# VHH binders against Tyrosine-protein phosphatase non-receptor type 20 (PTPN20): the designs that were tried, part 11

Target 1, 254 residues: Tyrosine-protein phosphatase non-receptor type 20 (PTPN20), of Homo sapiens (Human) (q4jdl3r159to412)
Amino acid sequence: IMQEFMALELKNLPGEFNSGNQPSNREKNRYRDILPYDSTRVPLGKSKDYINASYIRIVNCGEEYFYIATQGPLLSTIDDFWQMVLENNSNVIAMITREIEGGIIKCYHYWPISLKKPLELKHFRVFLENYQILQYFIIRMFQVVEKSTGTSHSVKQLQFTKWPDHGTPASADSFIKYIRYARKSHLTGPMVVHCSAGIGRTGVFLCVDVVFCAIVKNCSFNIMDIVAQMREQRSGMVQTKEQYHFCYDIVLEV

## First folded at step 24 (VHH)

Design BB4 (from AA4 with H111V)
Fold by ESMFold2, fold request of step 25:
Structure BB4 (fold): chain B 254 residues (1-254), chain A 122 residues (1-122)
Amino acid sequence: as target 1 above (254 residues)
Amino acid sequence: EVQLVESGGGVVQPGGSLRLSCAASGFTILEYHLYWYRQAAGIERELIASITDSGSTNYADSVKGRFTISRDNSENTMYLQMNSLRAEDTGLYYCVKGYRTYYDEKWHLDVWGQGTLVTVSS
């Protein structure tokens, strides 16, 4: 496992980060050193405006799994985040972080807090229709209404609340159930997955989701290959040896 | 374009008060660690106050209890309230914006204002 991770770390990928490094876009990044590749970044609108987000397509046994891996939204990028979700027709958002962990802001609150008052965006309103608080994750159902047409789009947000400040979850079972629920909830567009930087916990989620799908279909999988594919499309996916090892640990649970 | 513009400096008597302002443009101040540094004659710039993105504040021992850092979201402006000023508080005061990096888990100094001069004299 360690040798595999070291091999992944040694690969020199030739992608460029010009869009994220432009002075006009630098303040749209939560972390200045975590950027999407130009070739796989998610564009906003006709002008292909910038958001720190990457399309990820993982192929296993002839099946393609489609995701958007992104940073936790900044206060100044909340509008862009919802625009991205709508323009890609995504109906599932997987959030693998709490807003604050250990006194450190990991992600700004980007959704309507109450059933009474919608979140007002430039061109859309986001309504909280329902929510359910479970032991290890929170389910939120949103309606996104385009202001000019009244057209609606349903989005389910699934916030995993039990990832520890340090290391990996003690309960692999809880994280497995979370991922399975997210996959079951998917209907349209790429699954939007984020943590704080959009590479560590997000990478684990994507890897395990592909592995679940392979197991269900009685098909082979290779964790190193899956992680290699995602790293070609967003730099640094599955950040640490411990996270990489956790992907293998989860497989023993299924 | 990211810019920081300080104002509010001047000449004041010992024991007096001043409020410094740092008007920010090109970024949202709540998303960043922000700092006040000062440069007195004959020494390097020193950190005197900071406010984190979460709102936690920190002060140099020499100014603690006398200076207060704050932010105003509606004006996108940071402030330094300076009370009970002393001769040793004389110097050029800079506001600074940080940026965050993931792999080293650090905040780094990024953009500096031009500075505003505070002179405390009898």
Scores: ipSAE 0.748, ipTM 0.879, lowest interface PAE 0.7, mean pLDDT 91
Fold by ESMFold2, last read:
Structure BB4 (fold): chain B 254 residues (1-254), chain A 122 residues (1-122)
Amino acid sequence: as target 1 above (254 residues)
Amino acid sequence: EVQLVESGGGVVQPGGSLRLSCAASGFTILEYHLYWYRQAAGIERELIASITDSGSTNYADSVKGRFTISRDNSENTMYLQMNSLRAEDTGLYYCVKGYRTYYDEKWHLDVWGQGTLVTVSS
């Protein structure tokens, strides 16, 4: 398993990061060294404005699984984040981080706190319609209203709250239940998946989701191939050998 | 364009107070580690105070208890309140914006202001 990870790490991928490196876009990145490839970045609007986010399409057994992998939003990119979600018709956001872990900010609180007061953005209002707190994750139901048209969109956010600051979850079962719930919740558009940088925990989520879909369909799968496909579309997906090993651990447990 | 503009420097007597301001443009200060550096004649620039994106503060021993770093997101401005000033506090004061890198888990110095001069003399 470790030799597979090392082979993935040694593979030289030729993509470019010009958009994320533009001086005008540098402050839109949570981390200066984590950037989307130009070829797969998610554009905003007709002018193709920048957000640190990548389209990821994973093919397995002739089936295609479509995601957006993105960083945890910054205060200054909250409006861009919601614009991305709506322009791509995504109804599921999988958030695999707490806002603060070990005293370190991982993601800004980009949603309304209470059922009474919406989040007011430049172009949208985001209403929290209800939420459920489960042992390992929080379900939030949002209604997002575009101010100019009055049209509304339903979005479900699923926040996994038990990923340790370092390493992987002690119990694979809780993460499995979370992923299965996210897949069952999916209706339209790519699933939007993020952690802090949008590569580590996000990569594990995508890999495991594809594997479970393959199992349900009685199809074969290859974890190394799945991760290789991801890395061609967003650099560094599945960040550590521990995370890579965890993907296999989940499969063996099932 | 990312810019940092310091103001509030001047001449003050020992024991006096000054409040330095660092007006930021082109980025949101709440999202970044910010720093005050000081440079006296013939000496390398020294870190005197910092504030993290989460609001935690740190101070050089030479200024601890006398200086307070703060920020105001509504004005996009960082401050340094300097009390009980001493002759050794004389120097050019810079505000600095950091940037964050993922793989080394560090903040690095990024953009510097032009500096504001503080002179403590009787």
Scores: ipSAE 0.762, ipTM 0.888, lowest interface PAE 0.7, mean pLDDT 91

